# VH-VL binders against p38822r5to271, part 12

Target 1, 267 residues: p38822r5to271
Amino acid sequence: LSIGNEIKDSFKETHKWVQNNLKWLKDIEQFYRERAKLEKDYSERLSRLSAEYFNKKSSTSVPISVGDTPTTTPGSIEAAGVVAWNEILSQTDMISKDHDQLSTDFENHVANQLSGLFTKLDMTLSKINGFNNDMVNKKDNIYHELEKAKKDYDEACSTMEMARNRYTKASNDRNKKKLDEKEMEMNKCKNEYLIKINQANRTKDKYYFQDVPEVLDLLQDVNEAKTLFLNDLWLKAASVENDLGANVSKRLQAANSVVKQNKPSLN

## First folded at step 1 (VH-VL)

Design x7 (framework fv_ixekizumab)
Fold by ESMFold2-Fast, scan of step 1:
Structure x7 (fold): chain C 267 residues (1-267), chain A 123 residues (1-123), chain B 112 residues (1-112)
Amino acid sequence: as target 1 above (267 residues)
Amino acid sequence: QVQLVQSGAEVKKPGSSVKVSCKASGDTFSSYAIHWVRQAPGQGLEWMGVIIPYFGTADYNQRFKGRVTITADESTSTAYMELSSLRSEDTAVYYCARGDTAMVDEYNWFDPWGQGTLVTVSS
Amino acid sequence: DIVMTQTPLSLSVTPGQPASISCRSSQSLLHSDGYTYLHWYLQKPGQSPQLLIYEVSNRFSGVPDRFSGSGSGTDFTLKISRVEAEDVGVYYCMQDTHLPYTFGQGTKLEIK
């Protein structure tokens, strides 16, 4: 168990969790699209039913007994009955249109919005993944530079030691000059290596204590945004369904008002 | 690692009810479904129902509808299965098992399982 | 309800020999999402069931490679290439494509 492995696992696990949560939005979208389809089917069938029964009534008369003492004049009852039935059929057709509106509202204000939310959050998640990759690459590049600087320093040390050995075996001006040159090169490589150690330490600290926490926070922000917008869309879905309920109630009250006027005594 | 720990064995009289608990570890309790499966002595496994704590919803095998109630307490990460109107045929080991929901990166299989709770119904 | 039928109900195998268990469903287990939700569980004597294979052919974490699953639609097979002593127990297939979720009757594996 090392810090690097724990941090790498945390990003991978959190990213996958958020990605799966976003895929759940597509299931919710599909539910509302299927729900809209059911409402559309109901609407079309109910509209056909009301039209069929409206067309069956090219002319109607209320069959009444020809009694010795009728309660009310036949013509008045017949006219009121036809008006009431036509209103019932008319309001039934309006109810079918209310369900068609709900179908359209589920598609346009819920399902399409869920699709848009998924696309936006998925794009944001891809950018966060890109940012994480950039940070990992930067860290890896600095570590690679550090290893190269160490290798260069080690090679310069070996070269200098070889030059020193040559000078020890044959102490002449040529070997002395060469030793001095290699010592200067070694000191140059040493200074570069020390600079790279400092750069690597700063990059490591920024990566583990700043960059990784930031990308994890960004991943959590995506999930939180998903939850907040999803809750808003569920409230919108409830709102459009509540509108259906209110409209249907209004349709039925209108029909009932006309039917109530179809009584033996006028009110 | 998530573990499911169930309550201890119970002996009940016919006509009574039993309530078995299943405590889950970890912060992910609300994100998973908890299923209940029973096994009568020498018989196979029978699915009883599920609860999805995040949604607060439960669904039951129709064979047990009206007798089984599955609940969850998110504050204690514990699911409960209550079976009423007990008969001798209800004598079984009752298991809880974790399943997936649409909210986690686990798939729809049962892992882990609780250790099981033996419920004996005797006349 | 989907009926899950396992064959054989019991088998006795010499160690190192292969074993094969069949599971048939009364209707297709292919879900509309394109996945087949058929899983295999092993219940060792005195223990809780444990997951072996999920979604027809995927070996669960820690399960030896001698276990393999195959099949589609309504016909599924669990194979053990070389049976070991620790494989003793009752094997169950399960579907969770449709509610209520159902299990096969179980296949008891014993060592000769």
Scores: ipSAE 0.000, ipTM 0.348, lowest interface PAE 25.6, mean pLDDT 81

Design x8 (framework fv_ixekizumab)
Fold by ESMFold2-Fast, scan of step 1:
Parts: C-alpha cells; structure tokens; sequence
Structure x8 (fold): chain C 267 residues (1-267), chain A 124 residues (1-124), chain B 112 residues (1-112)
C-alpha cells in the first residue's frame, strides 16, 4: 500500500503540475493581446498625427523669374522641401499601417492560437484524468466483489459446519440431504472466491505495472505537446515582429531617397 | 455503459432562445469534455463549441458570436447548450458528443460517443 | 479556419466491391509532436454520427477491419475493402488540430 500511495501521489502531483503549466498559457495569451492593443493604439495615433500635419498648410514662397527665363530661386528650394515633407508624412502613414498589421497578426496568429492550444490540451488532460478514474473504479469494483465472495464463502462454510453437526447428532436421510446440499453450496462459493482472488491479483498487477506508468507517460506527453506548440508560437510571434522591422526599414529608405534628391541650390 | 441522452424536440419562434440538455451516464462526467455539433436538414456537420465540465472552461465557434452559451451541471451530470436570437437558419438537429478517451498506446482527438440528437425547428 | 474538402460528394458501389473516399485539408494536420489529427465518422440514415477512424489510421472499437485510413499532411483516404449494405450513409472527415473544429462536406455512399 505504501508503494500504492506513492504511485497515487505521483499521478496527483504530476497532474497538478501539468494543469498549472497549462494555466500559464492563458497568461502568455493575455500578454500578446495587450501587446496587440499597444500596437493598435500606436498605429491609430501615428495615422492621426500624419493626417493632422498633412492638413496643416505651410506657406510656400513665390518663385521669382529673372527676365523671360525661369531660374532657380529660394522659392524653388522651398517647394522642393514641401515635396520631401509630404513624402515623410506619407511614409509615416504607411508605418502606422504596418503596426496595425502587426496588431492583427498578434491577435490572429499568436493569441488566438494560444487560446486554442490551452483548450485542446486542457481537454486532453481531462481525458487522461477520466481514464485514470476508470482504472481506479474498475480496481475498486473487483476488490468489492472479492470481499463479497469471501463473505459468501465464510457463511457457506459456517452453514455446512452446522449441517454436519446436525447430521452427526441425528443421522437420518433429511439431515444427510441437507449436509450434501450445504457442502455443494460451500464448494461453489469456494470456487467463486478463488476466481475473484485471481481476478483481483491480475487487476492489481495490471494497475501498478502497466496502467499507472502509462497514465504518467500520457501526462508527460501533454506537457511535451504544450512545450512544442508554445515554442512554435513564440517563433511565429518573432516572425511577425521581424516582418514589421523589414517593412519599417523599407518605408524609411523610400523617404530618405526623396530627401536626398533635395540638393542645396545657392547656399 | 456510456450514454448521452438529449432533451426532446423543440419548436421556437424567431428571436427566442432554446436550451438543449445532454445527460451523461456510465462514466465520470467531470473527466470528459462535451462538444456541441449541429446539422441543418440535409446538410453537413458544424461544430458549435465545447465545455470542460470540471473547470467550466468553454470555447465557441465564432460564427455563433455572442449567441451560444454552453454550461454543465456536475450534480446532475448534464451539459446544456443555449442558443439565443434564433433565426430560421438555426433549424437543425443539435448533437452533444464526448471526446474520445485514451486508446491503446496514445491519447486521441475525436468524438467517441454521441447523443441521439435534438431537432430544433425555428418557424414563422 | 481550416477548410476540409471531400471527394467524391457521392458514390454508388456494388456490394463486395471496394470504395475509396478522399479528404483534403487547407493546411497540414500534422502537429510538431509527430501526430496527425484527422478522424473519420459515419452517419447512417436517421442516426447520430459514429466514430470509424481516429488519428488517420486507427480503427475505433467495434469497427470492422474492412475499414482502413491512410494519408499524411493534407491528403487523407478512407478505404472500404468490401462494401456491405450496412455501410450506407454519409462519411465525414474532421480535423482537430485547431479550433474551430471543422468537418468535410460529407460523402454519401449508396449501394447499387
């Protein structure tokens, strides 16, 4: 029984440990949902900022013509600066959209997947617990049947002994028939008891040497599945964030290209 | 023996709600998850959601967003699926199903036992 | 959502002849744990669906050995080696790798 108690404690402790590890997935999910909200907020604010400044009118200088030929003037330089500024604002709006996409990706490809993973593994853990309960119930039922068979056998032995005593005191056909009947009943109960002893021993051996190790392996499988899926989701999260970095870099390069075309005219 | 027994057929008016029950027997109710699947007449199977009766955790098909609620009563070993704001398109047979228990050598994903189904008709 | 597509939508088979049903998923059903989460169900006329095959190729308890499943990744097949009258019904594949759980549109098997 001390070995049995240690094995039962092992299942209980491992089950609790796996269950707690699965609950951790909900914390990770919440982190990515809050992370997505930050990106969404940033996106909306940045988009509004670029729109506000697009609507703000900057005064432009008037180009000055020398005689009948157009010439480069301070006004021309200022006009070119407006073109560069408009490109900076445009690329800023594109950056806001890149962050909006990251927010959506975190929700759809990370947080929602974490939610699904938790549900799936929680359900598997419940299934394993159910299997363990079924095994324990079957074992308990066999032992209950064994106890009943023993009591039946004990009672039949007592009844046969009484019948034997009565036949010994009064040897007649009636008492002999009763004795033979009770002896037959005792032998039937004895055989049933022996069958139940064998069933109980086989159930005990299967339970401790096959079923319990198998259930513990299943609990380990759930934790391993959790770890593998979680690692895949973390890699996915890094991937979508890397995409943001590449896109933002592209936006800034486009803006810089336009700015670099704006050369000083006079000094 | 494992059995899932569902409540009887219902006729509902558009805009009302229906609550279908699924009574489990022959196993430890809190150890297995219960799923709900529906089937419109002559159509295929559509997953609605799941409940873990032990924890009360639920997950739903977003198509039923805000309209479906799955609950479980441990004391009666009964799961419930309530669908609100009924439309004619909700006319279907609604099934409860238990997840496949552990098989020989591996854990499994699948519905090993199903209820008999409950026909819900949304008329007028 | 993962889309499950079955072919054919219906087939008629002479008793004793083989039948084959295909199921294709819009993305891989193989998990990083090496397992593939694809299951087959049979719905006989007027009855609830019943599990035939779980995790691609494992036959559920009580299912005759004339039923077999195979496949990997996104392509799966259910085969019946010798069709019997009791096999009439609609066959569905289902993926359980992610929520929402999704079913194929069904394949109706009829006897000629």
Amino acid sequence: as target 1 above (267 residues)
Amino acid sequence: QVQLVQSGAEVKKPGSSVKVSCKASGYTFTSYDIHWVRQAPGQGLEWMGVINPSSGYTDYNQRFKGRVTITADESTSTAYMELSSLRSEDTAVYYCARELNYGSGSYEWGFDYWGQGTLVTVSS
Amino acid sequence: DIVMTQTPLSLSVTPGQPASISCRSSQSLEHSDGKTYLHWYLQKPGQSPQLLIYEVSNRFSGVPDRFSGSGSGTDFTLKISRVEAEDVGVYYCMQSIEYPLTFGQGTKLEIK
Scores: ipSAE 0.000, ipTM 0.364, lowest interface PAE 21.5, mean pLDDT 81

Design x9 (framework fv_ixekizumab)
Fold by ESMFold2-Fast, scan of step 1:
Structure x9 (fold): chain C 267 residues (1-267), chain A 126 residues (1-126), chain B 112 residues (1-112)
Amino acid sequence: as target 1 above (267 residues)
Amino acid sequence: QVQLVQSGAEVKKPGSSVKVSCKASGGTFSRYAIHWVRQAPGQGLEWMGVIIPIFGEADYNQRFKGRVTITADESTSTAYMELSSLRSEDTAVYYCARDEGIAVAGTDYYYGMDVWGQGTLVTVSS
Amino acid sequence: DIVMTQTPLSLSVTPGQPASISCRSSQSLLHSDGDTYLHWYLQKPGQSPQLLIYEVSNRFSGVPDRFSGSGSGTDFTLKISRVEAEDVGVYYCMQSTQYPYTFGQGTKLEIK
């Protein structure tokens, strides 16, 4: 009994430790959801900025003074400047869309995956707890059966002794038959008691050398699965940020190319 | 890979107690059963008891019940064996040993003690 | 308690020759789960015991294939196909079928 209580307390603390480690996944999930919101906010603000200056630009546009034929020489500073500015605003809007994509990627490929992992591992941990409760209950049951078998045997011994005393005082066929019946019942109870002693000993050995290590293995498996999946998510998070970096670099190169064209020698 | 390192030799008077330590390194301490086995000079091996650290429960050889206490400290990865009411007959080398049966291909949960400490000589004399 | 009895208590072997050690238990070591928990250990002079064979016939990691175990119920045997100088020491059988775990008296192996 005392031994069972100590084991229950130990498993409870180990289970809480693993559960607390799983809670860390929720903190990581929350970080990426907040990170995604920052990217979404940045994207929306950058898009609005681009749109505002597109509108401002159109209101400052100067109409060409000669029909439908361009009067500005190709490559002129004024025409080239307008083209460069349009490209800068366009690439700024594209950069805002790249950050919107990162926001979506963080939500779909990182945060939602962390949420799914937590749910799966939390359910697995609950099943392990159920398995442990079953093992403890089986151990409890065998020890209760042992106590009952001992009580039954003790009672049968007492009953047999009473029958023996009656036969000793009156040695007739009825009393002998009763004694024989009670002796058989006592021997039956004795055999059951011996069986229960053996079962209790084997249950104890199995519990310490098989069931306890197995439960610990299962708890370790939960924590290892968390670590391995988290490592995959770290790589995925890095990958989506690398994609953003490559896309933004491409946007900036496009803008720079147009700007470089706008540096003509005037003499 | 687990190594078990035990405390140094002790000389004790009859009636006193001794506490031997066994520090595990290079592996997962809490997962394994830690046994204590003694060997008197020129004699064979005698099993004293076992503890599974994560559950904190020990089982003992009835011959030592009431005199031996086996404990474990998971924070330091150290198991202890304390033997009280020492007699000259308790003079022996005391070993700790690890049992990792469950880790062997899932088919052997009791495969025996595979890693042993170096032993601690306890001498009980007047 | 299960009593473990080893024979012989000592033997001397010429290098390269085989050696055989017997172990008998006072009751069957067959557990109710169907497995037999009989193990063999070697203790070299001045060293801690080391596991050789677990569950009757399984060689522990790193143990040379010249060592083999066999048996069932109450009678078990450890065989060394060709003894080498490094095999000198005391061999012990041990049962872990039930508490308390018990060892044989040991068999001392010497080189002639």
Scores: ipSAE 0.000, ipTM 0.362, lowest interface PAE 18.8, mean pLDDT 79

## First folded at step 4 (VH-VL)

Design a1 (framework fv_rovalpituzumab)
Fold by ESMFold2-Fast, scan of step 4:
Structure a1 (fold): chain C 267 residues (1-267), chain A 124 residues (1-124), chain B 107 residues (1-107)
Amino acid sequence: as target 1 above (267 residues)
Amino acid sequence: QVQLVQSGAEVKKPGASVKVSCKASGYTFTNYAMNWVRQAPGQGLEWMGWINTHTGNPTYADDFKGRVTMTTDTSTSTAYMELRSLRSDDTAVYYCARDEYIGGSYLYYGMDVWGQGTLVTVSS
Amino acid sequence: EIVMTQSPATLSVSPGERATLSCKASQSVSSNVVWYQQKPGQAPRLLIYGASTRATGIPARFSGSGSGTEFTLTISSLQSEDFAVYYCQQYGNWPYTFGQGTKLEIK
């Protein structure tokens, strides 16, 4: 094992860690989609309830018993009660609409934004992985070419040495020509091998000291972007839910104000 | 309305440093990386590096490592590129250009919005 | 670094004609090539990314093709405003590198 193997394993482990963290965004998205559905269900039920009671006739009024004050104006008291009841039903319907708005806000401003964030970060992560694979493949290809050049050089050296031995045993023009030819071929293979050594060294240095640190930084950037955007979305989710609370409070205060202003009169 | 506005032209002596600014407007600054590219008179384009505006992490081309520093100020949506130990062959127009980072159209999308350029002249 | 080589250095064509510009990478960059247009005194303008995808607002007469090491930018029916210098750039490897440019001029 070398430091290069540790660095390679580090990318794989970090990539997997980031990928798993991005998967968590999908769970958060699903939570807000289900939360939105609960709000919509509540809204629809509450709206239906208020409509049902709005369409009902006034409660059966109990007839004035013998002995009740005849100066009481039943129509005035009934009108005041009906106005208060209509306001309670109206504000209940508005509360149902406030919950429908929250459902829509969770879908559009939280869940859809989480979905978009996941898609963007997942695409970026895939691009980083592709970039890393291209770097590894380039390095592997250069080392493969280096190995081939070394074999060619070694073979040329052996061939030249064989020609030298033949010339040493029988010094004639034919053997000298063959030795010169094989020496030229060996020198050609040596030059190719040296070129490949230099290419491999440059590629190795770039890979370990530049490319790998950069792709690891990019993976960290993806995770950091996920954290920052997720925090913003959680704050947004809290904000829209706080708006619901404020609106519901206003609805109930409006209803209570109408009720409190109804003073039954006894003449 | 999306635009990058760079600081004005500068004349420097050899050995001095120059710091070019690039102010972004019309978009969320931290959603895009910022690239720096220069162009010497009558020459082609040369990439110097980029900075991740979300994390503040820069990546420099080898020719500039050790004498360039890229920074950002997210509160003012401004990117900076400082080049030290200036030589006469550093005379060039320096551009900032955004690259979509968080926008999801791949990390290395191409530079879609460029600053107007800052001419830096290095002469004695 | 990956060297991007553009050809021809200068291309003389008449308005209405088809122009084909070549860009070759010294090593495979997959489809990670961008094309820019630069007019005198102006910053470069993004034309095409991912070798073949037109950027927003770029006329349909501009098209890109290629993968690996050989890339082409084609302008199908030249307009007067198309005479400019065109640069290719690879983003498949660090550092990002540009071609030396092709100057498109009126015949």
Scores: ipSAE 0.000, ipTM 0.369, lowest interface PAE 17.6, mean pLDDT 81

Design a10 (framework fv_rovalpituzumab)
Fold by ESMFold2-Fast, scan of step 4:
Structure a10 (fold): chain C 267 residues (1-267), chain A 125 residues (1-125), chain B 107 residues (1-107)
Amino acid sequence: as target 1 above (267 residues)
Amino acid sequence: QVQLVQSGAEVKKPGASVKVSCKASGYTFTNYAMNWVRQAPGQGLEWMGWINTHTGNPTYADDFKGRVTMTTDTSTSTAYMELRSLRSDDTAVYYCARDEYIGGSWLNYYGMDVWGQGTLVTVSS
Amino acid sequence: EIVMTQSPATLSVSPGERATLSCKASQSVSSNVVWYQQKPGQAPRLLIYGASTRATGIPARFSGSGSGTEFTLTISSLQSEDFAVYYCQQYGNWPYTFGQGTKLEIK
């Protein structure tokens, strides 16, 4: 069976497959950029909510009145409630900052890395394709040189055959000298043709048995690098989301601790 | 601790070749790519290429393709940069600098965090 | 190749002031920009990667921002040790390219 045809078809198919797989990185990048925007929006809204209620607290601190008679609630219970509420608002603002950090992490450690990976792999793929094109062109050029050398040799053989026929028809010194000259010219063309045959065979063997396997290996390396890096990014994305979960839990525990301190019976 | 130590200064004639070494210590050599950057006297930084220390595969800047070769020796944690057909405008300080990997992937780039001390190569007749 | 252009070439500021250094890419590099500091006779020192992420051990007064083609390095409350040459570098495309540098000098 034709190994050369199978290998050539394989390169084109593999190159296209790898190229299409790299385009998926752009979709994954876009997902994480949009995901980051959602986190940023949530962060901004939560921060505004916290600030709004912190400001309400400041402006709403007025004496309690029953009907038209001002009533001031004494002391420590009012102070304890204010401390607990301020802590809840403070921790809510910290949660908003945790989500802002996640947004930044998704952009810097996931989306931007996907963008960089695509650029590097796409450039590497372009270089591999360029290398393959150069190899194909070199092979084609050598075969064209071989074809020309064959044509020159064939023409020299025809010229010598004409001289041989003239010598056979009239066996004199002049015709013999012409035959010898054309035979020498034919031998020069034959040697050049033989050299080109050897060059073409070497180029063909190198192309099919070294160069094409090498570029196919390089294409597989590109796809393997994509897969390995994408796996790293999946783990990184999960890690930064886990950090968010841990931080939010910590914020809520801090708020709960202040509340429990004010009323130990709530434990 | 993490360190890159380069070979000493070289003086070469035009047309000669120079080979600069960069010995790494204090970290796993194959977890970081190695870059080569040069700086002509009083000029800015120029990137020459980088090599994946795990695979040995180099990537060269177009201006240096055909006359630069980057290699590594994993057994000695050493990177090499050979520049051929030297010209007077190749006079520069040559630096090696490592890239930080994430999860072992050579394609992650977090800047060149550790640099060699530089090797001055002077090309003069 | 992507051309990185820094401005100004030289910035004269007093200690304690804020310095803002610009870096422009000839085409989009997303956030794939790194900033380095270089003092005379020394190798460059990594300051910021990914346009805005501070490298380990870099003081909080250094900050980076920008995306696409426009990038900025800001140094708040300049210290005497901050007077150096600053380079931006893109890693969005091969070859990696550096800006020509901005020299930060005492006014």
Scores: ipSAE 0.000, ipTM 0.362, lowest interface PAE 17.6, mean pLDDT 81

Design a11 (framework fv_rovalpituzumab)
Fold by ESMFold2-Fast, scan of step 4:
Structure a11 (fold): chain C 267 residues (1-267), chain A 124 residues (1-124), chain B 107 residues (1-107)
Amino acid sequence: as target 1 above (267 residues)
Amino acid sequence: QVQLVQSGAEVKKPGASVKVSCKASGYTFTNYAMNWVRQAPGQGLEWMGWINTHTGNPTYADDFKGRVTMTTDTSTSTAYMELRSLRSDDTAVYYCARDEYLGGSYLYYGMDVWGQGTLVTVSS
Amino acid sequence: EIVMTQSPATLSVSPGERATLSCKASQSVSSNVVWYQQKPGQAPRLLIYGASTRATGIPARFSGSGSGTEFTLTISSLQSEDFAVYYCQQYGNWPYTFGQGTKLEIK
């Protein structure tokens, strides 16, 4: 993230950029939930298919007649072929279980984690925005008080000047007393104004040199945290999908081994 | 599984420096800020500062500015706090404590995991 | 800096009773207050953050309330393990500051 020279614009622009980036997390979450559903659907359909053909196989026994009397054998399918077929169906069911596991892993270790990340970062972004609003309000309030103190001082100065003119025009004890009273009031307003100037300068310095840089850093921290956690989730998604690939390969190797073992020898 | 393990007790002479380490395990080090808090014998807690472990940027309390340096080594998941120009009133237990999420005001959820503490005794 | 003042310094109560601990900030900190528990020889334990949100694993008998400048930690039915020192901390303004602590003692 770039820390701009225009502090007011920098917060607004950076906040909106981070907010848009967080919305992207919801799209990534939805992708993995839909991807998991596809794996679940595939698993269920493949499991049903293997089960149907297991049941169908047990129904293929056919009577064979030998000589004058009917004789029955256990089945009409070659024994070696039956063994190979059983292994293909068994490994197909195992593949369906592997895809079911992938569906579960995508939901639990990717999609749910993305949902949690979004919730946490969105709450964090809301807190940063709340703090920025509090800082701006505090600064505006102290400047308002400074403006009020200046007006009070200016009015007291004007009032004292009027009292001074009255005393100059008529130099009696009543006008002197009034002048002294207004002079004291002006000095009180002057002291309050000086106090407010110091408070405003301290608030301004903290606002521009501490508070605003801090909230911009926090916005950057939110985006960087998103990127770091998302990278971890990418690696996890790849890992669980690689596990599926390895398992499927093992299932197919097992099936092939049985088929090769049961091949009749011709020479 | 989440742990912060600090270096052992130190005895120093006035004017010396001490460097305390805090080794993190069981979580992603750079996702959490590290705070340093001290406690003099029989006294309350005093916050010294924090460091953003992802950016390496430290922030110090005014009472310690100029005397304290906070650093991290992300390759070993270790935070360090060095305090210089030690005085007898620097005798305290020094704690590291993680801020659950990147630290700083407003994103603050309290210090949820603390090290066991490191006693630093400053005596002549 | 914001000064955090806790009261009382020591509170003596019996097990099963309610304890109420006060924390006051010298200026408004909104709801940005954290409570910790510390037992002798141990590091502090996080109890509550954001003035009223209980940390993970903290029993329901602990509750926090307050906003602005006045904050309260309440333990509704004291257990023997609850006798400890309690600290409030503000994070509404920089630097972070702690109260001086309230020691909860058995009568």
Scores: ipSAE 0.000, ipTM 0.376, lowest interface PAE 15.8, mean pLDDT 81

Design a12 (framework fv_rovalpituzumab)
Fold by ESMFold2-Fast, scan of step 4:
Structure a12 (fold): chain C 267 residues (1-267), chain A 124 residues (1-124), chain B 107 residues (1-107)
Amino acid sequence: as target 1 above (267 residues)
Amino acid sequence: QVQLVQSGAEVKKPGASVKVSCKASGYTFTNYAMNWVRQAPGQGLEWMGWINTHTGNPTYADDFKGRVTMTTDTSTSTAYMELRSLRSDDTAVYYCARDEYISGSYLYYGMDVWGQGTLVTVSS
Amino acid sequence: EIVMTQSPATLSVSPGERATLSCKASQSVSSNVVWYQQKPGQAPRLLIYGASTRATGIPARFSGSGSGTEFTLTISSLQSEDFAVYYCQQYGNWPYTFGQGTKLEIK
């Protein structure tokens, strides 16, 4: 008796739970879009900084600092210092481009993928809900038809009983013809009612024992797909951030190589 | 008796916008996604995008992302497709078509019901 | 974007014969291919989805096969109403893309 209510409650609860779980994908997407904007802003500012210093006109002498005191170094030591400085500015610009790449990767390989996942799962969830609603409506329509057929049969039985009473009180051909007509109509209504009972039972069994379990399984599948795909996106996000770390390290090693070539002859 | 009925033919000048409607009947509107597909005269079919009729969330093909907007009005079971900054090569018959989903709803089952098409002519 | 290529562009066959139409994807789409029929002045009609499953109301003479990148639509014992343009469509990736069509005409 309660199995129908348990199944109905399970669908409603599971659907709401899955729907709520999908909403947080939008929060994760927004996080990565804001994270990407921070990287883009950093990249643009760092690129402008390196360009500004690169464009500064060289003087006949440039002050440099050894320890805490600015010192002007002439000759080949000065030339070597300029080469090292240009390399530091060049690698700084490359670091800005590495951060621009991270921004692009967060947008394209994380945020856009999260958006796509949400769209796909949201549509799937909507289709599952629609399928359930269609099955509920079909069931309700069949039960409505069953109720109508029962009322028609009950009315035909009542009408036939009235005709039988009239024939019993006045046994003539006219009353006999009317009784036969009403008996035929009652038998027609009885057959329709029996057909509707069979249709209703078949629809009820299909709905509760096939359709509802299937839609509950589909709801669980939506949540499982979300979890599996989200795990892949977490790994991708970590991968693109690791790439940044490796690239920045590479840029700094290139700068260090040039600086080492600049070692004073006294050391 | 599932049916999609589209708005009538339109003639527009380059740079104008057009908004095509698609009215659904005979089924629960929000149970099916609505696709938009166009066909230039004598050419093949080109998918423009689709919209989730329950949530109102659209997905557009890259060629159209900057100048197409898809919307729905659930109270009238009507989908709309607006195309902006029209060019002469936008002259085409524009179709709405619903997605068919069976119980395995992770799967795409094709566009089973199509509107009659709306001819949009862009000329100066 | 996945490119769908149909061949031949035009196929001439007689009524009662078998017609075989090909569709090739530029990269694997698994079994995610749909076939449509379009007659002049009409909207497309869904024939096959999932590469091989006939849509509701489609006659048994239509069959689809294939997976990965190679797909085929076969029409056995052609009827006069089968002469139309046929399109394949992939749904393995967005955007959905169509082949250019194969026109089936009377020989």
Scores: ipSAE 0.000, ipTM 0.391, lowest interface PAE 14.4, mean pLDDT 81

